# Designs tried in a protein design chat: VHH binders against Trans-3-hydroxy-L-proline dehydratase (lhpH). Part 17

Target 1, 355 residues: Trans-3-hydroxy-L-proline dehydratase (lhpH), of Colwellia psychrerythraea (q485s0)
Amino acid sequence: MTKNIAQAAVKFEQWQPKIEQESYLTINSLECHTGGEPLRIITSGFPVLKGNTILAKANDCKQNYDQLRRALMFEPRGHADMYGAIITDAERDDSHFGAVFIHNEGYSSMCGHAVIALTKTAVESGVVARTGDVTQVVIDVPCGQIYAMAYSHNNVVKHVSFQCVPSFVYAKDQQVEVDGIGMVQFDIAYGGAFYAYVQASSLGLSLVPEQQEKLIAYGRKIKQAIIPQFEINHPTTAELSFLYGVIFIDDSPNQDVHSRNVCIFADGELDRSPTGSGVSGRIALHHAKQQIVLNETITIESILASSFSVRAIETVCFAGFDAVIPEVTGDAYVCGKGQWFINAEDPLKYGFLLR
Below, E stands for the ipSAE of ESMFold2; O stands for the ipSAE of OpenDDE; V2 stands for 0.75 times the mean of E and O plus 0.25 times the DockQ between their complexes.

## First folded at step 4 (VHH; framework vhh_6qgx_2)

Design n7 (from a07 with S30D S57D G101N; at its last look DockQ between E and O 0.00; V2 from the best seeds 0.00; counts 0 for: pae E 22.4 > 2, placed apart)
Fold by ESMFold2, look of step 4:
Structure n7 (fold): chain B 355 residues (1-355), chain A 124 residues (1-124)
Amino acid sequence: as target 1 above (355 residues)
Amino acid sequence: QVQLVESGGGLVQAGGSLRLSCAASGFTFDSYAMAWFRRAPGKEREFVAAISRSGGDTFYTDSVKGRFTISRDHAKNTVSLQMNSLRPEDTAVYYCAAKYNWGYPRTPDEYDYWGQGTRVTVSA
């Protein structure tokens, strides 16, 4: 070392774990956001997940590696609102790869913001070979198979569209008494996850960043009030039978868009994006209420004024439900690359949350 | 029960000003976006201006931008249209409309409630 630390600073850059002193697990990631919602794409170092389906792989992670989910989602490597995707082998012969979605509460069956980021990065990295200005990417996720399209100009992906699973209305015109709020009206719909949809203005809520704490508090209270009173049964897959979150909807100050969505999901996470599975359930609601026709596109903003577009492209009967196939469009950005160390000797190795 | 009552129409010389008012009753005014439409002789009803539920955002058709100002008064449950620098082509029946908790469409069929209209005539 010298008297001038700046000349020696490259040695910090060269630091690596030493096998003789401590044991480390090294996890590599690509850091993205979609409309402001983070996605940590875990590219290597995570244990290989067992199972012939993505849902089984997610259960293997929950059963055997949940402490690693915490290590990557919680402080100090992540934060209370962090979201991630573990890349896996495909479940189906005609899919490119699979993904397990992780967050502060655990695992998701579907994540539209993640699909958008995964599709863009898969094409731009060459994981999926380009087939022209439009490249199809097929991803297996816990709720099914997702067909996405990456739209490029001059070899840069400019936006991504994906087709969601059959989306349907589960229950309309419901109400529940919520302590501290009063009577809350809602609909339940499925767009890859079950959500309760609530008009924000009816509760004196505004869908603006300044009200994020109130929105989270209301979303948690409403979810907890609904769960004991309403049975949620997925028609084909028992593991998907739960209320994932609450979506507040309201007007947008932007005349050129339809409305705003703010989703409170998992354990009090606020989606910075308009929520892909949420807008999918919403288009199913609008179609069932005869408020839109097939191939009619609406644009829905997030709390940050980022937007997704959505349309219903096809009707289908799904296990007795009158369902639609939604198509969601958005964009994502790569904002970093990460190498994360989890030291076996660290008493805080599996993370913590202080808020 | 639900009523939108327009007032303030009349005959005005080109270059003059006129203020339209719309009194709302029978619904929760603060939960509705408000708009003005107009129907000129021989034409279909066209969008003029809209104002958000809170009053924080306003929208105008290009031909009136900079000349017309929409506003609302939450205490009196009224929406107003201040029309300055009037032109003969502004001659129309002006309608107040209300839409619950949705965007601000330019299509009349999207609005939930309508007034009976007030006639504005701008003479050469």
Scores: ipSAE 0.000, ipTM 0.112, lowest interface PAE 22.4, mean pLDDT 88
Fold by OpenDDE, look of step 4:
Order: structure tokens, then C-alpha cells, then sequence
Structure n7 (fold): chain B 355 residues (1-355), chain A 124 residues (1-124)
């Protein structure tokens, strides 16, 4: 054994597949989180996705490279609650770049926590040229074009605001019978994805970490109960016509915070953040119910007490729906860099989930 | 910006030789297998030759075996195709292509990057 552990450590750190090894895939990433919700930004090494739209690119990934999604999102490289973004060429000429979102179930149409992290890192890395203390970043995502603003101090992005897509209420005051739970009342709203909004107290749920398993279980059950009973159709984009998740709402223990919510999405993922698309749909819902006015900012916290600020900045008619333009504000952090190896001979090369 | 720029095409008589070159930039060249494809008039793009990341392995379509040689230069980020004993049926636009990591597919849809092509015309 080596008596110089420091030298050994360097050797371990420097390990690389041999050039002659044609059986390895190497994928690089920037590891971030927004409000505790992880974002693995896949920066290089992923196959070039084909298609002229972000949705087409996502579909290409789904059809041809879904095993790599799993390899990167599932164990051992990830976990059941992992979230990722594959950066792509922009779809639109006036966008800086595009992103395909991935998670444990597949592909997402929108992710606010990801937009915040992508915006911050794009500016700080120089992908998007800094234009002073405020820099605009325009990102193409599956649900459309997102306009974000990076606010910097001393060349560090301190927070990000983004304008979400037209958000609207799809259905109000709905009910569904859920086995083991009972009658569940919910609203459906769209903020880049469709969510069912449920009052946690009505089900005896508390939005605390200690009840995360119960929240996941209930969220999954409610989602599965709604899907067959309630048809969801996006007015312009068929690919977005599905229920993405369930958001539980409750009061915050902090009086200075408007409320708390927990989003259960995909296949039982619990968002550690307030959920950017979720709060976007939520602000539309509150506006429709006359619970907030335009430009009124509310703070919504997550299960971890991380918070987003959200306001409706404009009312618009979107394909026949009364909609609002949400502005969501939050912070993100870079927490690491990754280099991931996939050995073709590894029987577990495409990952696994035990839960 | 990713670029693959082919050169070396032209008009040659049957039995003659050409050397095609492809200059790569904007990506990690050493991480990619490189290939040549060609498209003859009225035909689909077809695999011609490929070379592994390291350059240790080469692959050829049957019709060019013994006549064509693919090589790569890691220092210059180039891939070349030496074409000897050219035949009229070799007339085509030749494309350079890059494939990340493992695999030397013979189908064009699996390659990540493409050049614009260089025309090779072989007269009888």
C-alpha cells in the first residue's frame, strides 16, 4: 500500500478511461440547486439531439437516448429525485440557447428552478455576455420561450427573475375520489405545466419533511386518480396536454410568507423548491379567484423553507383563456461539477431505481 | 462552433487517385470516431469508411476495401481518405462525419456532426 495518501488521491482524481477504450461514454455536467432542488446541467458528451424544436429534441432523446437519461438520473449516478437539463441550440433566433429537461419519469415541459440555475450559470460562465448588473437571458424550453433576468453584484449573480409563459386556470372546484384518501378537491392550472392544486389541510397533511413519504404517496395517488377522469388539453400544443403533478398548499409557519407548497411530480418526485412552474400556475389561480391583484408579490416557500417570489405582471388572452404572465424570482447555487462514465460492459450502465 | 470542412475533391480519371481531408474544429476531436460517407446521384447517403477514436481500428464498406484508406491526425484534428484505383461508381459527394464516444455506425442518422461535403467525379 502507498504510504502517501495524498499522491494516491491525486491518482484517483486523475483516473480517466483510456483513449483506446471505445466502450466508454463520457458526459460532463454542472451541478446546481435552486432552493434545494437539484439541477444537473448536462454540458457536454451527450449525443446531439435532432430536431428543429425543443420538443422535437426531447422526443429524439426519448426515442433514441432514454437509456442515457436513466443512466444520468437514476442510481448510482443520480437518485429518485434527480432533475437534469440538456443544453441545446436555441429553437428561436432571439434565444440564447435551449434546454431539454429530464427527471426520473422522463421529460418535463417546464422547470422554474432549472431556468433560474441555467440563467445564473449562463451569465457567470460567459455563455451569455454580461450587460452590467442586469443581464437578460432567453431560453427555449419545451413549453416555449422564457425570458429571464440575472441580477448581479460584483460579477456574481445574486438572484434571477424570469417571466413564465401565459399561465391560466384550466379547471376550478373539481373533485375526485381517491382510494384510501377520500374525496379530494382540487383546481387545475397551467404555468408551463398542468398541476392539480390541493389544500393540504383538507387531507390532514402537513408540509414538513417528516411527512415527505406521505406527501409523495398522496400526490401520486391523486395524480393517478385525476388523469383517467379528467381530460387535459393544452390549447395550442398537444405535447403539453397532460397532468404533470400535484401541488399541496398550506399556510406557512412564517407570518411574513404568504404560503407553503409542495409539488409532487413525475413519478413521485418531491420538489425541494417552491416549483417555478407551479407557483406560476398558482398565481394565475389566485388572480382568477381575486385573491391577489396584478403586480402583487407573494412569497411561497417549499418544504425546506426555501422561497420564490411570484407576481402576475400582465393579463393576457391566451388561446381563449384568461391568463397572466407570471414573474418568478429565486436564487440558485453551483454545488459541483461532474464527469460521468458509462461503461458499455457494465450491466447496470443505464441505472436503476429501488424506490 | 462545430465545423467539419472537407477538401480534396475534384475530377479524376478512372484508375486515378484522390486524397480527401476533413478539418475538424469546435469539439473534442479525440473523443469522436470519424467517418466518411458519400452520396451518389440518385442514391442515398452511404457509409464508406470509419476510424476509431484512437485510430487503432478502421472500417470500410466492401466496395472500397483495398482501395481506400482512412486515417486521422490527432495533432491537426483531421481525418483523411486516401482513394486509389478510383472507379466511375465512386462518383459522389463525400461527407465527413463525427460520432461521439463508442460506435462506428454505418447508418448516417447516428452521427453527431457533418461536413458540407466535397465532390468527387471519376470519369470513364
Amino acid sequence: as target 1 above (355 residues)
Amino acid sequence: QVQLVESGGGLVQAGGSLRLSCAASGFTFDSYAMAWFRRAPGKEREFVAAISRSGGDTFYTDSVKGRFTISRDHAKNTVSLQMNSLRPEDTAVYYCAAKYNWGYPRTPDEYDYWGQGTRVTVSA
Scores: ipSAE 0.000, ipTM 0.265, lowest interface PAE 12.2, mean pLDDT 92
ESMFold2 (binder alone), look of step 4: mean pLDDT 88; pTM 0.898

Design n8 (from a07 with S31N G101M Y104E E110T; at its last look DockQ between E and O 0.01; V2 from the best seeds 0.00; counts 0 for: pae O 14.1 > 2, placed apart)
Fold by ESMFold2, look of step 4:
Structure n8 (fold): chain B 355 residues (1-355), chain A 124 residues (1-124)
Amino acid sequence: as target 1 above (355 residues)
Amino acid sequence: QVQLVESGGGLVQAGGSLRLSCAASGFTFSNYAMAWFRRAPGKEREFVAAISRSGGSTFYTDSVKGRFTISRDHAKNTVSLQMNSLRPEDTAVYYCAAKYMWGEPRTPDTYDYWGQGTRVTVSA
């Protein structure tokens, strides 16, 4: 027997699958959060995804490796509302790398909190070489090419800004009857994904952590009511033609910020961050409604009172839409490193969710 | 970018030997099973040999058992096929292939990546 727990701890620490155990897969990650929203950056061990575009790589994962997404996003390796990124080769010659976004329900076209975490860690790790106090990182994501800037002080990235894809209003002043809720008013906008934007106060909702269950329930019901009654068509890419989530908007009790955003996306995930693609769609709405001018920065809080800032830096015409180019700014933190084992003999190998 | 680059092919007389090598890059080599397939002119690709991710299990088509040996080197990211007692019917283009997940090792449809091939010609 071991007489000292420190000696026993070394033996536990040194455990690894034996070489003859063909049943084990090992997958490595860097664990981050942006404004409270988790990002598991899958760094090695995952299969190389096929396809010449990030959308094709995401579809390859969905068709051929979705059980691995479940294994990494669900319990016991992940949790409810878990979010991740699979690092890939770039789609475009002038990009540094690509990313496929994964979560509990499936896959996302854009993820601002992930871009912030990926940009910071790419610069701090040396995956992208520093070019000074400001380093550009170019990432291919399912909805397009993202140009991000890492702002450093003493070799520490202090915040990240990124320019989003052309963001536009899809439909304004819509309404839908939602079973159990009533008539719901909403706008639809695109900021990397399509969201329905709903004023929380009109439904008696408060954007506070204590109401997370009700916010999730309402978000799911509203999304399910909109989907069969409203056609969502991405102007250039059919695979992006779907309503990704519902964003509840309200005033903030903090008078130093513009407002609060709570996104219910996927199959009932609550974004702990203000949602980068969500604030991008919001700035497009505010610009189209003449509520802000170009380069006017607003700060939008999450349910946790973490914040992103956002501005519209340019107007463009995108496939017949009057669009803007948003710039989103935030910060992320590395909170862990992971080595995950998936044993083919484990009856629970592909995970489960109990909320 | 995934690359599988075969080498070691050539012309050899019947009864001779060749050693094929496949250099792998762009993926986590230890998480992939590796195989050799071959294609004679006018024929379908034929399974030759496969080796498990760890190297602990090997599989061979009946016509090459006892003559061919597949091996892999995790330090060099290579898979090799030692081909002894070669026959004219072994003449083919030999392809290196890789797959991530477990499954039937003999079916080409289960393999994710393929090399460009190396030609082996066995003369009478």
Scores: ipSAE 0.121, ipTM 0.613, lowest interface PAE 6.2, mean pLDDT 90
Fold by OpenDDE, look of step 4:
Structure n8 (fold): chain B 355 residues (1-355), chain A 124 residues (1-124)
Amino acid sequence: as target 1 above (355 residues)
Amino acid sequence: QVQLVESGGGLVQAGGSLRLSCAASGFTFSNYAMAWFRRAPGKEREFVAAISRSGGSTFYTDSVKGRFTISRDHAKNTVSLQMNSLRPEDTAVYYCAAKYMWGEPRTPDTYDYWGQGTRVTVSA
């Protein structure tokens, strides 16, 4: 039999669960990354989520199918830093489709790296009809409606730009005492999610892969310290009223790059990308501090030196806040396809995380 | 269904005033910049005025500056064009348009939705 390895390989590839003997759920996905940050696009096999809004659908998932989130995000199918999107019907008539975002802790209100990947793949797959070299894609996400543009060359999307929701500074020049760290200075801004922005150098942190554990630890501690001390209220949507993560900011080793940041979000996830919602809130912060002007584009790189470009294209008053409309630009890659099986008899069917 | 419905057009004498209104439905109005364009007989469609998402910024073609005022009402999902001191050269079909992405307002190709237009005729 060992002489027929090619035949054996095909048989392995063609393996299917025995439905007559065992109960399986089968879920399919398109595997992507944006700047190194993974996105598992759940395409089929997931239960139809109920509700008329993306937030309602996310809540349905949370209440009724959270075990499947875990199965898909946690080991062995995923890992502690996995990120996913469940595609849904659009909430709005002028949107193409909707997305529920999931990660190791639960559900996100916004994810820029996901928007970029979803936009690229939607156009390249034909989910959204191509309109030449530039194609508009409108996606409903928990924080609202996102408008994106796919820029193509030779029928390949080369980059994506999206305009984020009104982004604004929520709190400036704040501080919190963190056990084991000391007094931490931070700002809070909203770019589809609320982030605390911290200067890394003030804490002796370096935004390099070698310090990822320390970054995660500090980010988690800071986040947990801020939450009980600072009530965050989104002015229009209660479901968005929470601190999503901590973003550490530093200079880039590349002089041509404006800065580097690392986002620690959810339950200690480290964003491999510059974080689309993060840079959206960040540009609002920089604008408010008069560190950038409207239409000024800056490049922000991640811990992996992957980069997004971001600019504020408009100032707006949003529910009493001085806000900006960010435009974020990046690129994504498809890196695989997945077919995932959940066996009812598997004691680890809903996944696990070892920390 | 996305709809932009213009109203308020008509015949007016030179020096007179009209107020155009555009009622929007079927999309998230507050996310869109709104604009007015016009097409005169035998001419190409031209930019008239635009207003940003929040209404905080407005843009006008030079020929209408000081005479026309664009405004929007988020509660009613409407955009309006107050036209004062009308001139015969203002005679055109006026179109309401919506654009999600804010940027250069004068380029019609970037607008996502269009109304059917309302005719304005200014007599000498």
Scores: ipSAE 0.000, ipTM 0.253, lowest interface PAE 14.1, mean pLDDT 92
ESMFold2 (binder alone), look of step 4: mean pLDDT 88; pTM 0.904

## First folded at step 5 (VHH)

Design b0 (from a07 with R106S E110Q; framework vhh_6qgx_2; at its last look DockQ between E and O 0.00; V2 from the best seeds 0.00; counts 0 for: pae O 7.1 > 2, placed apart)
Fold by ESMFold2, look of step 6:
Structure b0 (fold): chain B 355 residues (1-355), chain A 124 residues (1-124)
Amino acid sequence: as target 1 above (355 residues)
Amino acid sequence: QVQLVESGGGLVQAGGSLRLSCAASGFTFSSYAMAWFRRAPGKEREFVAAISRSGGSTFYTDSVKGRFTISRDHAKNTVSLQMNSLRPEDTAVYYCAAKYGWGYPSTPDQYDYWGQGTRVTVSA
C-alpha cells in the first residue's frame, strides 16, 4: 500500500489505456465558454467527415457518426446543455478552417457563441497567424463563410467581432392568447434564426437566474401558442422556415448597458449567452423602429450578466425585406482541455440524459 | 484531405516477393484500421488483409495466409503488405483502405477511404 499522497495522485494522473486495448476510442478537445454558453472544440480523434461542403460534412456526421455526437454531448462526458464544434478542413480556398456544430438535439448551421470562441482560440493557438493587433479569421460553417476579427492587446485576444447574415423584421405588434399566461404581445425578427421577442415585465417576469424555471416554462408555452397561429416562411431557404425560440427582453440592473436578453430555444433550453442571432434580430428591430442609426453600438446582457455588443453596419434589401448587416462583438474563455475515452465494452458508451 | 498512396508494385516471377507500402495523410492514422484489397482483371474487388488500429490484430483471406504479412508504422503513417511466395493468381491491382474506429472488417463497403492502387504482376 502506498502512503504517499503525491505518488498516488501522480499514478492516477498517468493512467492511459494499454496499447493493446482496442476497445478505447480517444477524442481530444479544448473546452471553452462564451458568456457562459459552453463550446467543446473537438481537436483530434474524431472521424474525418466526407463532403466538399461543411453542410455535406454535417450531414455525413448525422448519417454515420451521430452516436459519437451523443457520446460527446450527453452525460457523462457532457451535459444536457453542451455544445460542440468539430474542426474540419476549409470548404473554400480563402477560408482558414471549417466547423460542424453539434449539440444535444443535433446540429446547427451557425452558432455565434461558437464563432467567438473559435476565433479567439484559433489566433491564440497559432492556427491563424497574427497580423498585428487585429487578425481576421475566416471560418466555413454549414450556412456559409464567416468573417471574424480578433482584437488583441499584448498578444492576448480581448474581444472578437463578426458580421452576421442579413437580419430583418418579419412581423411587428403581434399577439397570441397563451393558456395560463394570457394575451402575449410579440415581434418576430430574423438574425440567423426566427425569434419571437417579448417584453418580460409585461408578463411579470424578471430576467434573473432565480426565475430560470419560470422563464423556460413561459418560453415553451408562448412558442407552442404561436406556431399553429403564425406561419414562418424564410424568403430564400425553406429549411429555415420555423420559429426557433422566444427571447425575453427587459431593462438591465446594470446602468452601463442597454438591456438584457434571455433566449428560450429548442426544447426548453436557456441560452447562457445573450444569443448572437438573437441580438442580430434585435438590432434589426431597433433599426426598423428608428431607435438606432447605422454604426450605433448597444451592449446587451445575458441572464448571467455576460454581454455582447451589436451594431447595424449596413442596410441591404434581402428578398424584399429591409434588412441590416449586424456586427456582434463578445469574448470567450478557455476553461479546460479534455481527453475523452469511449469504450466499446461500456453499455453507456453513447451517453444518456437525466435532466 | 484524406490521401492513401500505394507504392511497391511491379513485375515479379512466381515464387518471388514484393513489399507494398501505403502512405497515409489527412487523418489521425492511429484512429483508423487499415486493409489491403485487390482486383484482378474482370473480377470483383477481393479482401486480402486487415490490421487493427494499434497493429495488435491482423486478419487474412485464406489464399494468402502464411505468405502475406500486413504491418503498420505509426511513426511514418504507413501500412505495408509483405508478399512472399507469389503466385500468378496474386496478379491484381492492390488497394489500400482505411476505416475509422472499432473493427478491421473484410467487407469493402465498410471502408471509408481508398487509394488509387498499385499494379502487381506475377509471371509464371
Scores: ipSAE 0.515, ipTM 0.837, lowest interface PAE 2.5, mean pLDDT 92
Fold by ESMFold2-Fast, scan of step 5:
Structure b0 (fold): chain B 355 residues (1-355), chain A 124 residues (1-124)
Amino acid sequence: as target 1 above (355 residues)
Amino acid sequence: QVQLVESGGGLVQAGGSLRLSCAASGFTFSSYAMAWFRRAPGKEREFVAAISRSGGSTFYTDSVKGRFTISRDHAKNTVSLQMNSLRPEDTAVYYCAAKYGWGYPSTPDQYDYWGQGTRVTVSA
C-alpha cells in the first residue's frame, strides 16, 4: 500500500508489461500536429516494412500489418481522422529517410502536413545534422522525393518549406450529378494526390467548424459520385491513379488571407490543416487558369484558421503535362510522446471507431 | 536494412559441440521472435528451435530436445544455438530467422527475415 500521493504517481508511471507477458507488443511514437492536423510519428516497435520503394513498403504494410494501422489510428489509441507516419529507410541514396502515411481508412500517397512535422522533428532530434539557420531535409514518400527546408532561430525550427512533386491540372470545368445535392461543378488537380476542387458557396456550405458534419457528408457523396464517371490515370505510376478526396474552397472570414480550404479525404476524414498536397494542386490550377504568376505567394487557411503559404516556383513538363513545382510553408509542434501497448488477449486490441 | 548474419558453423566430429550465433541489425530486436531452421543436402528447410521475443519461452523439434539450447542476448542483438552431442544427421546449412510480433511458430513461411546460412558438417 502507497499512502504518499507523489509515491503513488511514480509507481503508476513505472507500470510496464511484465516480461513473462508475451501477449504484449510495444510501439513508440512522437506526437505532433501541423495546423491542428495530427501526426503520430511511429519510431520503434513497428515491423520493418519490405520493398525497394516507399509504395512497395506501404503495400507490405497493407497486406501484412493492416491491423496495426487500425490499432494505432482507431480508438482508444487514436481517434476519428487520426493520421500517422511510419518511418522507413530511404528509397534513394540522396534521401535522408522515408515515410509511409497511414490514417483511419488506409494509406495516402502524399501528406504535406506530415512532411512539415517530419522535417522539423528530424532536424530537432538530430536525424539530420543542422546546417546553420537553414537545413535541407530530403524525404522519400509514396508519390516521390520531397525536398524540405527547416528554418531555425535560436536552435528551434520555426517554419518549414517544402517543394512538392510536379503538380498539374488533370481536368477543368467538369460536372457531376450528386444524389441529394444536385449538379456539382469541379476541377481535378494533382499535387501528390488527386483532388476534386469545389466552390463551397455554390452548394450553400460554409468552411467553419460548426458545419463539419455537413462538409464530411457532402465530401463523401461528391467523391462517390465522381469515381464511377471519371477515370483517373497517373501518367507514370498506376498505384497513384485514384481520387483521394474533395477540397472545398471559399473566401475566408479573415481578410488577411487569400482563401480557405477544407479537405474531406479517404472515407470522410476532415483535414484540420489547409492540406499541403491540396494547396499544391490548387496552385497548379490557379497557374493554369492564369490567376497567379510564378513566385506569387498566397496564404490559404484551414477550418481552424491555421495557414499554409504556397507559391509556384518553376514550370516543368511532366510526362506531357504542363506542370509547376509548388513550395508550401507551414509550422508544426510536438505535443507529446507515446508508448503504445497492444495485448493479444485484449478483445478490443485493434481498436474501434464510433463516428 | 534488415540483416541476419550467422556464424559458428564448421566441421565437427560426432559427439562434439558447436555454438552458432546470429547477429541481427536494422530492426527493433526485442519486437521479433527468433528461430533456427536447417536444410540438409537434397531436403527442404526444417524447423530446429525458436525463442519468444522476451526469451521466456523456447520450442524445439523432438530430434534436438536435450541436445540443443537456443538463447538470445538483447544487449548484443544476437540469438545463439548451442549444439551438443552432435550426430551426422545434424549435418545441414543452419539459417537464422526473425518473425515480428506474437508467436514463435515452427512454420518457415511465417518468418519475415532470413540469414544466408552457416554450414555444419558432422563427421562419423
Scores: ipSAE 0.493, ipTM 0.824, lowest interface PAE 3.0, mean pLDDT 92
Fold by OpenDDE, look of step 6:
Structure b0 (fold): chain B 355 residues (1-355), chain A 124 residues (1-124)
Amino acid sequence: as target 1 above (355 residues)
Amino acid sequence: QVQLVESGGGLVQAGGSLRLSCAASGFTFSSYAMAWFRRAPGKEREFVAAISRSGGSTFYTDSVKGRFTISRDHAKNTVSLQMNSLRPEDTAVYYCAAKYGWGYPSTPDQYDYWGQGTRVTVSA
């Protein structure tokens, strides 16, 4: 019998597929979270995506490798609320790299929590050369080019700020009848994705973990009700012309916090973070309503009380829309490393979701 | 005309209870977070409690947690402060305050409207 169980146990870590007997794909990742929202950064083993733009690459993934998205996002390798980023070549010459975002339903145009995590890890890993305590990182994402700043202390990134794309109000004071819920009032704003913003209290919702299922249910229903009844057209990019999610907003139980919001997106994913693109759209909305001024920073927290700070740093005219440039600030953490095996003989090799 | 009118103050013995009320008029009550502040003799005005616009969230200074309860009635445009287990150190003039928009800070400078105050005296 084994005399040294500790030594024996370590052998589990040394397990490898039998290359001669098995057909498998190996994919590696860096596991992160921003405010509790996960980010699986795909670092190697994923097929090279084709196309000259990030959107084209996302489409290539959708058309040719969506099974791998599912394998990495769904159970058993992931879960229903998993989020990932596939690192790509930059689209623009002045960008450091690109990223395709993936989740349980498919692909995202923008994700602030991902940008924060990518920026932090890019600097800390040496993907982007450090330039002192502050390092600029420029990332191409589906919605455009994102400028981020990593702020470091003792070679550790302590927080990240990024400037989002021009964000604007698309529609104000809209309403839709939702089966089982009633008349829902909402605003639509764009912050890299289009969101419907709903006052939670108007529907008797509380932005607390205990009501997460209700929030998901309501969010999904509201989203599905809006889509067929309200045409959304991005002024410059057709691929971005869709409602991405619903964001419930309310006051925070925490003093000195501006507000709390919960984003329901994709196929019922609940963002654990304040949602970077969401708060970008929100700051545009608040600005348009004259509830904030330029350079005024507000703190928005998530259902987990994790927080982003956001401010509008500039007003711009974007394709006929009065827009602002949001600056979002947050922090991320590396929480693990992954090596994932896809065995060709595994009947569940491409994952599943039970909900 | 905007008005916040406090009532319910008085003299009470230590360990006793009082219920303060503030009646609001002249503004859209539901658009404002409401708060109570107090000023003791020789001290600066300090935050006591706040309630969000919807009433779904409340916040208290540490010294009153578990003893004071803030509530609001949208139908009546009132905010109340139930004060239990009163202490001599709770002696102060209590003020009702309203803040437009989001948040309910502990600093008074962001509040838009104020009542005249009601005096609470807690005897030892």
Scores: ipSAE 0.015, ipTM 0.329, lowest interface PAE 7.1, mean pLDDT 93
ESMFold2 (binder alone), look of step 6: mean pLDDT 89; pTM 0.903

Design s15 (from b0 with W102Y; framework vhh_6qgx_2)
Fold by ESMFold2-Fast, scan of step 5:
Structure s15 (fold): chain B 355 residues (1-355), chain A 124 residues (1-124)
Amino acid sequence: as target 1 above (355 residues)
Amino acid sequence: QVQLVESGGGLVQAGGSLRLSCAASGFTFSSYAMAWFRRAPGKEREFVAAISRSGGSTFYTDSVKGRFTISRDHAKNTVSLQMNSLRPEDTAVYYCAAKYGYGYPSTPDQYDYWGQGTRVTVSA
């Protein structure tokens, strides 16, 4: 007989798991992006992670719950290059909360786009009480403690800035032979994660969406060529001693900005944002090369023409390195809320990638 | 020593063309953005055109868009400005400028090295 579309929609919304509650794991999230880079903020339903540090909690997740990272980051719940954060208790008494960063391949030590989205949503959701138009949010991440500022207009956070961890040049003017590419010149810098920095035009690369497949392929090959020939040791934390990715640098088609960055991280994942930890390493490189002075702000674009502003606010000595403290500024948006069901009987419960 | 040497200036009638060249020496040319600025009699320096270090991006002031073309030759260490459909308002001393690293700005203060200038006179 007669059907009503509005009534049908209400009935679909009323669907609930029909098999026993125990056959379903339910995980809740807030869906965000920063400059186009997604962040699935995992709010409830994920197992409580054990450890007295965020790094230890990340390791607990890797050892005991890695299948849930895959379920949330892979299709059909996630997608290629998906990124997320698991909200945890703070590591330090003066921090508001902690976060474990997850992606398609594994776990990150630092994620600037995540810090920006987490700061905005923490203030807007009342996790952190507003202090007028500017509110400080302190977050514990695997690489350390991050201080962020949320800039509100009325009840909406419009901009977020954060101070990154001490950022420094690890190596400069290096070169490596890469099969199928030839000789590649690079620098290595740390901005919460280690990246190799490469001039895109020197390899015939353009930092545009149309070249995304070539950028991913070159990023993978360059990273794989550097790792066996170059020992990376974080001066104080062995677990941070790895090359996270390759950042291609070039001038922007937009004359109003300093430059453009494209980061290929982990196992060939492409950052849609300008990469917060990446621009932090960039400002350390530019300062070390005397290309910028303290408090000089530069704007760096992503492959999508979204931008972060960055400056070095202070010089510090960090474990024998001449380091700077970067301040990164960007904008985030909330795109949705998710409620994710993992049925124990689903043969595809832990996801797949068809990239 | 760093040198930028401009050439190609001269007298031309309105509607005519000139090609300015700037020869760069004493630095790694491929690491520098290049620009042309001009100064008309009794005025301050005005931005004309800029080209990124790779040559992949260019920027022009509105008054010269479609008439002027900036280009660079890494093999010859030169930057050129092809000026077509010249107007009396284009009369000025034209200066070549170089900026280290990324960015090809329109602000004179951001450029590290400057040439001596070459004079362009456009008659009605």
Scores: ipSAE 0.322, ipTM 0.719, lowest interface PAE 3.9, mean pLDDT 91

